VHH binders against p53848r504to814. Designs and how they scored, part 28

Target 1, 311 residues: p53848r504to814
Amino acid sequence: TYIMAIFNATPDSFSDGGEHFADIESQLNDIIKLCKDALYLHESVIIDVGGCSTRPNSIQASEEEEIRRSIPLIKAIRESTELPQDKVILSIDTYRSNVAKEAIKVGVDIINDISGGLFDSNMFAVIAENPEICYILSHTRGDISTMNRLAHYENFALGDSIQQEFVHNTDIQQLDDLKDKTVLIRNVGQEIGERYIKAIDNGVKRWQILIDPGLGFAKTWKQNLQIIRHIPILKNYSFTMNSNNSQVYVNLRNMPVLLGPSRKKFIGHITKDVDAKQRDFATGAVVASCIGFGSDMVRVHDVKNCSKSIK
Below, E stands for the ipSAE of ESMFold2; O stands for the ipSAE of ESMFold2 at other seeds; V2 stands for 0.75 times the mean of E and O plus 0.25 times the DockQ between their complexes.

## First folded at step 11 (VHH)

Design t03 (framework vhh_3k1k_2; at its last look DockQ between E and O 0.43; V2 from the best seeds 0.00; counts 0 for: pae E 7.7 > 2)
Fold by ESMFold2, look of step 11:
Structure t03 (fold): chain B 311 residues (1-311), chain A 121 residues (1-121)
Amino acid sequence: as target 1 above (311 residues)
Amino acid sequence: QVQLVESGGALVQPGGSLRLSCAASGFTFSGSAMRWYRQAPGKEREWVAGISGSGGSTSYEDSVKGRFTISRDDARNTVYLQMNSLKPEDTAVYYCARVETREGYYIFDYWGQGTQVTVSS
């Protein structure tokens, strides 16, 4: 299982001195420490740099500001002689195609797009032009300001377009027996499948794509638990649907899966715990559960403690 | 605009033979891969046979191998399924499909009702 470490490239009020290079040096030193801690236990580490908040209802940085916050840092990381470049994988957390394009120029490896291409119709073209780039296709509904109101998974998103569903290692009858209990993960799978088709039609290759069911994006904390428990369903999911005057079969089986369970709101609901040390342990247990249910990559805030829990 | 029309289905005795035809229009047939599928009542549609766009490669589901032969006539835009030694378990509606394979998804063009094959004494 790979570990993806979150790094927010936000303004640092204590570091606001006037030279942009000084802020980058402090951030780079933090990255070096983070990588050292992770590489003590792992053969590689993924750093996910974010210059624009994607929290529900957050104020969105402008595209220009997102570039200013993230691109020089990614360049500095790639140019550093203090990092084992063959062991450090860089991801940028962005839903904007122009930001992704700039990040690719300076050596990013992964575009982590929480919108799955919904927020920027040019994203897939950028990924397709760069076959070496990995793209994380994440599930959400609506936009940053509306997604919390769209966590109602009672009707399938594709409606009467769906003809058949398959879950590898189980029969269709077993899926029917569980259908009320699995409507959430199956709906997520179908919506991911729709975006997957669009990505492929725009020239993105299957080997470029990882899927992410989007914990906390248009989902309640209880729904996050359901998704984690049902990762085996998503990893073995395929379906057929009508599309205009055609039928299509979409196969998501064996796609690598990313989960990001390390959200403070979500962990707080699970633990009901004000003690910071107990929260750290609970976070590790949730991450271990994600791995146990089959997540190929986990996105975390506390790399050092979560790395120890994984081993 | 793409059309696939299946024909040739009939009632036949066990051990008998049938030849199914699938007439294609609305796309460039030469060079397009084609497949046959079947669906028995209450069951899922299953793959039966496939033929490459050149006709040089054919493939078959294990239960029909040696009994069924897929072929194509590019001059008539038609794919065939020759079915020999028919058994009651071959009873189904048979569909032909043009398959455009993409990265992890397929387009199936089922444009008709299929053709019913019934194998019964």
Scores: ipSAE 0.013, ipTM 0.375, lowest interface PAE 7.7, mean pLDDT 80
Fold by ESMFold2 at other seeds, look of step 11:
Structure t03 (fold): chain B 311 residues (1-311), chain A 121 residues (1-121)
Amino acid sequence: as target 1 above (311 residues)
Amino acid sequence: QVQLVESGGALVQPGGSLRLSCAASGFTFSGSAMRWYRQAPGKEREWVAGISGSGGSTSYEDSVKGRFTISRDDARNTVYLQMNSLKPEDTAVYYCARVETREGYYIFDYWGQGTQVTVSS
């Protein structure tokens, strides 16, 4: 299981002010410490750099500002002599294709796109042109300002275009018997599959793609728990759908899965009414559950504490 | 330009037989996997039978096993569906489809208008 450590290069999470160069040096030192702590426990670490908030209803930084916040930091990390570069994997959290393009020029390894290409129609072309780049295809609905209002999955179960579904570790009759209880993860899988088709049609290769059901993106905190519980369904999911003059079969089995269970709002709901030490334990238990249900990568804020739960 | 033209549909009595044909053009037919689908009024299009590009593997939906046989003639660029022991529930428009394989997904293209099979006494 891989650890993806969140690093926010935004004013909301890390800024105390000052020159941009001075901010980069301080941020780089924090990254170096984070990497060294993680590499004490793991053979590698993934650092996910974000220059634009993706929290629901947040004000979106301009593309130019996102580049200014994130690209020099990624470059500084890659140029650092204090890091074992073969063990540090860099991800950029962006939904903008031009930001992804700039990050690739300075040595990023992963494009973490919470929109799964929904927010920028040029994203898949950028990924396809760069076959060495990994792309995290995340599920959401709508946009940053509307996604919280689009968490009504029961109305869209088995959408009109979907003809058949399969969960490879479950008999088809058992799937039919469970359909009312698994509507959420099946709809997420179907919508990921639709974006997957678009990615492949734009030249993205299957080996470039990791899927992320998007905890907290167009989902309530209770829905996040259901997704975590049903990761085995997603990892074994396939379906057929009608598309114009064709039927399409999409197979998501054996695709690597990322979960990001440590978002502050979600953790706050699970850990309300508990002390800080008990909160760390509860957070670790949620992360361990993600791994136990089959997540291949977990995205976390506190690598040291979560790593203890993982091991 | 891919074209698939279904023919051979007719009105037949229960227990009767029909052979459907699907003439293909606009792509290299040899080596392409092919399928038959059917659609009854008010119902979704359903898979009926499939044949590999080599012709060495065939598969069938449970309700037609033992009654229907898919075959191909690569020299004539044609796929056939031999339908025996026909039942009223076999009444549908029948379509053939070409299979196109991508990484992690398959496309089963329906290009023709289909051919109507009606089983009624």
Scores: ipSAE 0.034, ipTM 0.514, lowest interface PAE 6.3, mean pLDDT 80
ESMFold2 (binder alone), look of step 11: mean pLDDT 80; pTM 0.802

Design t04 (framework vhh_ozoralizumab_d1; at its last look DockQ between E and O 0.49; V2 from the best seeds 0.00; counts 0 for: pae E 11.1 > 2)
Fold by ESMFold2 at other seeds, look of step 11:
Structure t04 (fold): chain B 311 residues (1-311), chain A 121 residues (1-121)
Amino acid sequence: as target 1 above (311 residues)
Amino acid sequence: EVQLVESGGGLVQPGGSLRLSCAASGFTFSGSAMYWVRQAPGKGLEWVSEISGSGGSTYYPDSVKGRFTISRDNAKNTLYLQMNSLRPEDTAVYYCAKVEWREGYYIFDYRGQGTLVTVSS
């Protein structure tokens, strides 16, 4: 299982304008320490740099601000002689194609897009032009301000265009005991599959794509728990749908899966408002559950303590 | 011009058998994976069987596995579906489909008029 460490490239709230270059050096030192700590226990580490908050209802930095926050840092990490560059994988957390393009120029390996291409119609073209780049196609609905009002999964958004569904290559109609329990994860799988088709049609290759069901994006806290438990369903899900005078078949089997449970709002419901010190242990238990149910990559804030919980 | 012409449908009693044929023209048949799909009244298209271009690999959903057998004759550009132990639920219009891999998903082109299979006492 790969560990993806979150690094927010936000301005220090106490930062002086004259210290902006010092901020980059301080951020780089933090990343070097993070990487060395992670590499003590793991063969490689993925660093996910974000210059714009993607939390539901957050205020979005401008594209120019996102570039200023993230691109110089990525460049500094790649140019560092303090890091074993063959063991450090860089990801940028962005839904903007121009930010992705700039990050690729300075040596990023992964584009982590919470919108799955929904927020920027040019994203897939950027990924397709760069076949060495890994793309995380994540599920959400709506936009940052509306997504958590769109957590209604009792009906399928793709409706009658979906013709057949399979879990473990078995028609869902033959799995009565599973059919009603898995409506949520099958909805998510279908919507990911539709975005996946659009990515392929724009020239993105299947081997570039990792999928993310999007914990906390258009999901209630109970739905997040259900998604974690049903990762095996998602990893074995396939379906057919109509496309004009043809039918397409999408199979999500063997697609790598990312989960990002760390410090999400639903942790408070799991811990039932226990104090903040105990939430670190609860986060570790949730991460271990993600791995136990089959997540190929987990996105975490505290790599050192989460690694201990995994081991 | 790609043409797929299905035949062999008809009325049959439950438990009976039918053999469907699909005459293919306008493309290199031996290089293409082929499918049978069906559409029951009021339902969408349902995958029924797949066969590789060489005929060496066949696949079935559980609903028909053990009852249906797909085959092909590449010398005659013809696809077949042997249907045994037919049930009323198998009543549908059956289409053969040319399938293509789009480097990440499959497209099924069902271009023929189909052949009606009715399973009724």
Scores: ipSAE 0.301, ipTM 0.696, lowest interface PAE 2.7, mean pLDDT 83
Fold by ESMFold2, look of step 11:
Structure t04 (fold): chain B 311 residues (1-311), chain A 121 residues (1-121)
Amino acid sequence: as target 1 above (311 residues)
Amino acid sequence: EVQLVESGGGLVQPGGSLRLSCAASGFTFSGSAMYWVRQAPGKGLEWVSEISGSGGSTYYPDSVKGRFTISRDNAKNTLYLQMNSLRPEDTAVYYCAKVEWREGYYIFDYRGQGTLVTVSS
């Protein structure tokens, strides 16, 4: 399982005790320390840099602000002689195609897009033009301001277009017994599959894509727990649908899966912790569950403490 | 121009076997991946097997894996489906299909008229 470490280049991401003199050099030093700590425990580390908050209802930084916050930092990381560059993988957390383009120019490896191409219709073209870039296709509904109101999964968005569903390597009888309890993950799988088709149609290659069911994006706290438990269903999900005048078969098997449970609001419901940093310990137990259910990559704030739950 | 003609369906008991055939014409058969799909009454089309143009690669969903075998004879322009250990839920009209594929999904553009398989005591 791969560890993706969150680094927020926004005011919300700095601790009170650690944000003094927060400039590029200070941020780079923090990242060098983070990487060295992670590489003591792991063969490689993925650093996910974010310059714009994607929390529901958050105020979105302008594209220019996002570039100013994130691109010079990515460039500094890639140019550092203090890092083993073959062991440090860089990701940028952005839904804007122009930010992705700039990040690619300075050496990013992964575009982590919480919108799965919904927020910027040019994103897939950017990914397709750069076949060495990995793209994380994440699930949400609506936009940052509306997604909390769209967590009703009783009716499939693809409705009458869906012809058949399959869950490979799973007992069909047990799935039938739990069908009402799996509506959420099957809904998410179908919507990811639709966006996957659009990515492929725009020239993105299957080997560029990782999928993320989007914990905390258009989901309630109970729904986040269901998604974690049902990752085996998502990883083995396939369906057919009518598209234009043709029938299409989409197979999500062997697609790597990312989960990002760290410091999310739903952990506070479980643990009654109110402070985001106190949730790091409880996050370790949730991360172990994500790995146990088959997540190929986990996105965390506190790599050292969460790694203990894996080892 | 594309013609696909299925045959070999019929009535069988549970646990029985059938071999379906599909005669193809109007296109370069050896250059095309071929498929078997089925449609049970009141349901949509279900993919049940795929074979590459050369015949070197075959794929099956878990519902039929180990029971069904797709094959082709490119010299005769004929596609086959060997169906073993048949179950009542395999009852359907079976179609062979010529498709165009894109990375990660398939488009089923053409199918024949179908052949009925009924699995019943």
Scores: ipSAE 0.000, ipTM 0.307, lowest interface PAE 11.1, mean pLDDT 78
ESMFold2 (binder alone), look of step 11: mean pLDDT 82; pTM 0.815

Design t05 (framework vhh_ozoralizumab_d1; at its last look DockQ between E and O 0.62; V2 from the best seeds 0.00; counts 0 for: pae O 11.4 > 2)
Fold by ESMFold2, look of step 11:
Structure t05 (fold): chain B 311 residues (1-311), chain A 121 residues (1-121)
Amino acid sequence: as target 1 above (311 residues)
Amino acid sequence: EVQLVESGGGLVQPGGSLRLSCAASGFTFSGSAMYWVRQAPGKGLEWVSEISGSGGSTYYPDSVKGRFTISRDNAKNTLYLQMNSLRPEDTAVYYCAKVTTREGYYIFDYRGQGTLVTVSS
């Protein structure tokens, strides 16, 4: 299981009190410490850099500001002689294709897109033009301002172009017992699959794609718990569609899955605690559950406390 | 040239059984996962079952689980579908198929005329 460490490249202070080099140097030192902590327990680490908040209803930084916050830092990390570059994988958390382009120029390895291409129609073209880049295709609905109102998964209907869904390699008794309880994960699986089709049709290769069901994006905290428990269903979800007198078969089997349970509002609800540091302990317990249900990668805030759960 | 020849269809009452066969040639049958797909009148193709090249793994959609059994005889290059407890909604032309991977998804390659299964009171 891989660990993805969150690094928010946002101002911690109200005003800019220093040079750009000094701010980057401080951030780089923090990243070096994160890497040392992770590499004590793991053979590699993924650092996920974000320059724009993706929390529901948050105010979005401009594209220019996102570039200014994140691209020099990515470049500094990649150029550092204090890091074992063969063990450090860089991800940028962005939904903007132009930010992704700039990050690729400075040596990022992964584009982590919470919108699955929904927010920027040029994203798939950027990924397709760069076959060495890994792309995390994440599920959400609507946009940052509307997604909380779109967490209605009570009914399941196949998309207009989809002929049949199916789930492979599950215990028939488990599936029969959970028919009404799997409506949520089947909606998510179908919507991820539809985004996957769009990516493939735009030239993105299957081996570039990792999927993320998007905990906390257009989902309630109770729905997040259901998704975690139903990762085996998602990892075996498939469907067919009719395409020009032939039927094509799209499957999510053997797709790597990322879950990001850390510090989201749902952990606060289940722990009866809004304190972010106490959420880190509870996050460790949730991370162990994610691994137990089959997550291939977990995205966390507290690398040191979560690393033992991931090993 | 790949050839797939289906047989065994017919008219049957609800609750009845049929066994379909598919004679395969022109490719390495034992190296290919094989599939049954069906097309009901006025509908698109529906995947019905999958079997691994060795025959060791089988898969079914919920609509037929427990009623249909796919099998293969690699010595005879023949694929089978045992259909039990048939329902009117199983009425369709049934095709055997192989799969190729193209552009990040799989395409069912079915070439035979199919075999018609009609389930009616």
Scores: ipSAE 0.005, ipTM 0.399, lowest interface PAE 10.0, mean pLDDT 79
Fold by ESMFold2 at other seeds, look of step 11:
Structure t05 (fold): chain B 311 residues (1-311), chain A 121 residues (1-121)
Amino acid sequence: as target 1 above (311 residues)
Amino acid sequence: EVQLVESGGGLVQPGGSLRLSCAASGFTFSGSAMYWVRQAPGKGLEWVSEISGSGGSTYYPDSVKGRFTISRDNAKNTLYLQMNSLRPEDTAVYYCAKVTTREGYYIFDYRGQGTLVTVSS
């Protein structure tokens, strides 16, 4: 299982002084320490750099501000002689195609897009032009300001376009009462599948794509728990649908899956913890559950403590 | 040019059996996974069976599992579907298909006229 460490280059997630005292050298030193701590426990580490908050209802930095916050940092990380570059994988958390393009120029490996291409219609073209880049296709609905009002999931997310569904996991029972309990994960699979088809049709290759069901994006706290429990269903899900006057078969089996449970609000409901830092202990238990249900990558804030809980 | 010619359909009573055949030409049959798909009146296409190029692996949806058996004869370039315990809801035009792969998803490529199966008292 790969570990993806969150690094926020935003004013609401930086040191005690916020952006008033931040500089590239200070951020690089924090990254170097984070990498050394992670590599003590793991053979490699993924660093996910974010220059714009994607929390529901957050104020969105301008594209120019996002570039200013993130691109020089990525460049500095890649140019550092203090890091084993063959063991450090860089991801940028952005939904903007121009930010992704700039990050690629300075050596990023992964574009982590919480919108799955919904927020920027040029994103898939940028990924397709760069076949060496990995792309995380994440599920959400609506936009940053509306997504949490769009958490109602019905049995036919894509309407009558869905012709047939399949769950190929032999450990999952296919009964009518189980179907009622899996509406959410099947809808998420269908919507990811539609975005996946659009990515492929725009020239993105299947081997570039990792999928993320989007914990906390257009989901209630109970729904986040259902997604984690039902990862085996998602990883064995396929369906047929009508697309562009053709019948297509979308197969999600063997797609790498990312889950990002760390410090999300639903953990506070489970543990009744109000402080995001105090959620780190509970996050470790949830991360272990994510791995146990089959997550290929987990995105966390506290790499050291979460890594101990899964050892 | 790929050619797929289905045969063996007809009228059968509920609980009866039929065996469909598909003669294939114009491609390397033994190297291709093959499929049966069907289209019921007024409905879209449904996948009903898949078989690997060698014939070693077969797959079925729950609606037909245990009743339908896909097989192939690679020496004769022929695909088969044995349909047992037929039900009125199995009434459809049946097509054999191969897929056109688009690097991560499939389009069922069915080129024949199909063969009509009618299950009625």
Scores: ipSAE 0.000, ipTM 0.322, lowest interface PAE 11.4, mean pLDDT 79
ESMFold2 (binder alone), look of step 11: mean pLDDT 82; pTM 0.818

Design t06 (framework vhh_ozoralizumab_d1; at its last look DockQ between E and O 0.01; V2 from the best seeds 0.00; counts 0 for: pae O 17.0 > 2, placed apart)
Fold by ESMFold2, look of step 11:
Structure t06 (fold): chain B 311 residues (1-311), chain A 121 residues (1-121)
Amino acid sequence: as target 1 above (311 residues)
Amino acid sequence: EVQLVESGGGLVQPGGSLRLSCAASGFTFSGSAMYWVRQAPGKGLEWVSEISGSGGSTYYPDSVKGRFTISRDNAKNTLYLQMNSLRPEDTAVYYCARVTWREGYYIFDYRGQGTLVTVSS
């Protein structure tokens, strides 16, 4: 299982001239320490850099500001002589195709897009033009300002072009008996599959794509728990459909899966807890559960403490 | 040249049984997952079974689960579908298929003529 460590880039200051470089140097030193701590316990580490908040209802930085915050940092990380570059994988957390394009120019490996292409229709073209780039296709509904109001998964209906759905897992007995208990994950699976088709139709290759059910994006905290428990269903979800005058089979089996369980609001609901020590322990237990249910990658704030929980 | 030749269809009363066969050639049969798909008159294509290359894993939609059984004989390059407790809604042309990868998803390759199954009283 891979650990993806969250790093939020900070804004710079212009009051005395040249502080922008000093801010990058400070951020780079934090990244180097984070990487060294992670590589003490792991063969490699993934650093997920974000220059714009993706929390529901957050105010979004402009595209220019996001580039200014994130791109010089990614370049500095890739140019560092203090990091074993073959063991450090860089991801940028962005839903903007122009930010992704700039990040690719400076050596990012992964585009982590919480919108799955919903927020920027040019994203898939950028990914398709760069076949060596990994793309995380994540599930949400609506946009940053509306997604919390769209967490209604009580009903399931196949999309108009979708003919049949399946769960391919011999360990899952009597799917008909489980249909009312699995409505949420099947909605997510179908919607991810529809976005996957759009990516493929725009030239993105299957081997570029990793899927993410989007914990906390258009989901309540109880729904997050259901998704974590039902990762085996998502990893075995498929359907048949009409696509561009062909009958096709969309299969999520063997797609790598990312989960990001360490969102503070979600952990707080589970534990009813503000004590930092107890929160660290609870986060580790949730991460271990994600791995136990089959997550291939987990996105966390505290790599060191979470790594101890899964050791 | 890849060939898939279906046989075994016919007219049967509701509740009856049929066994379909598919003779495969022109590719490594044992290395390919295989499928049965069907097309009812005036309807779209519906797949009704999948079997792994080794035969170790099988899958069915709810509409046929418990009534249909897919199997294969890799020594004879032959795929089978045992259909029991047949219903009028099972009336269709049945095709065996494999899948061809195309840039991130699979296209069903059902190049045979199919075999017609008619279930009526």
Scores: ipSAE 0.000, ipTM 0.394, lowest interface PAE 11.1, mean pLDDT 79
Fold by ESMFold2 at other seeds, look of step 11:
Structure t06 (fold): chain B 311 residues (1-311), chain A 121 residues (1-121)
Amino acid sequence: as target 1 above (311 residues)
Amino acid sequence: EVQLVESGGGLVQPGGSLRLSCAASGFTFSGSAMYWVRQAPGKGLEWVSEISGSGGSTYYPDSVKGRFTISRDNAKNTLYLQMNSLRPEDTAVYYCARVTWREGYYIFDYRGQGTLVTVSS
């Protein structure tokens, strides 16, 4: 299981919102320390760099500002002689195709797109043109400002276009008890599946794609727990849908899965009224549960502490 | 074609009550979560309540929680909003809506003219 460490290259990451142009050396030093701490415990580390916040209701940096915040930093990381470059995997957290293009030019390995291509119609073309790039296709609803209002899941994801659903190759109609318990994860799977087919139609290869059900994006904290528990359902899910008077088979089985369980609001609900040491332990237990249910990659804020819980 | 027709609005005193109705047609009503949304004079659109397709789950923002009750009758394809303890701030045009997928986004799909609720003495 891979560990993805979050690094926010935003004004609030290092100061109260001031300029960060002169801080590339400081940011690089922080990343070098993070990588060395992680590599003491692991054979490799993934660093996920974000120049624009994607949290619900956050203020969105302009494309030019996002490039200015993130691309020089990625370049500096790749050019550093203080890092074992064969052990450091770089990801950029962006939903903008032009930012992805620039990141690829300076040596990024992964494009982490919380919108699954929804926010920029050119994203899939960029990924398809670069077959060595891994693409994280993530689930959300609406946009950054509206997604929290769309966390009520029923049968409106693909509407009446779904013809048949399968879990473990078994028609879900034959699994009556499971059917009611899995509405959330199945709707997430259907919505991911629509974006997956569009990516394939645009030339992205299945082997480039890692899926992310998007913990905290259009989901309550209780729904996050349900998604974590039902990762095996998602990893064994397929369905048929109507598209232009044809049936399309959408197969998500055995797709690699990323989970990001360490969001502040989610952890805060789980760890109410516990002291800091108990909170660190509870956070690690959530991460371990993600791995136990079959997550292939986990995205965390505190790599060192979480690594001790799951190693 | 999809139709959503609101009714039941009117003028009411503060503290009064109104019951709104929405007649739905042209889609599978029982399979769709339904919403009430409102637009106050000079303000943007605000969602007011949601009910699951079966009617088993309901949701409200803090501004109306405890005063408004959404319900549905799937046999008659009708959505309701019971509004109690009305305040002048509840004055708005009320629409029933569903959520549809357009160009990769879920958006509120409201088709009717709405029904005006005016709360004043």
Scores: ipSAE 0.000, ipTM 0.151, lowest interface PAE 17.0, mean pLDDT 78
ESMFold2 (binder alone), look of step 11: mean pLDDT 81; pTM 0.806

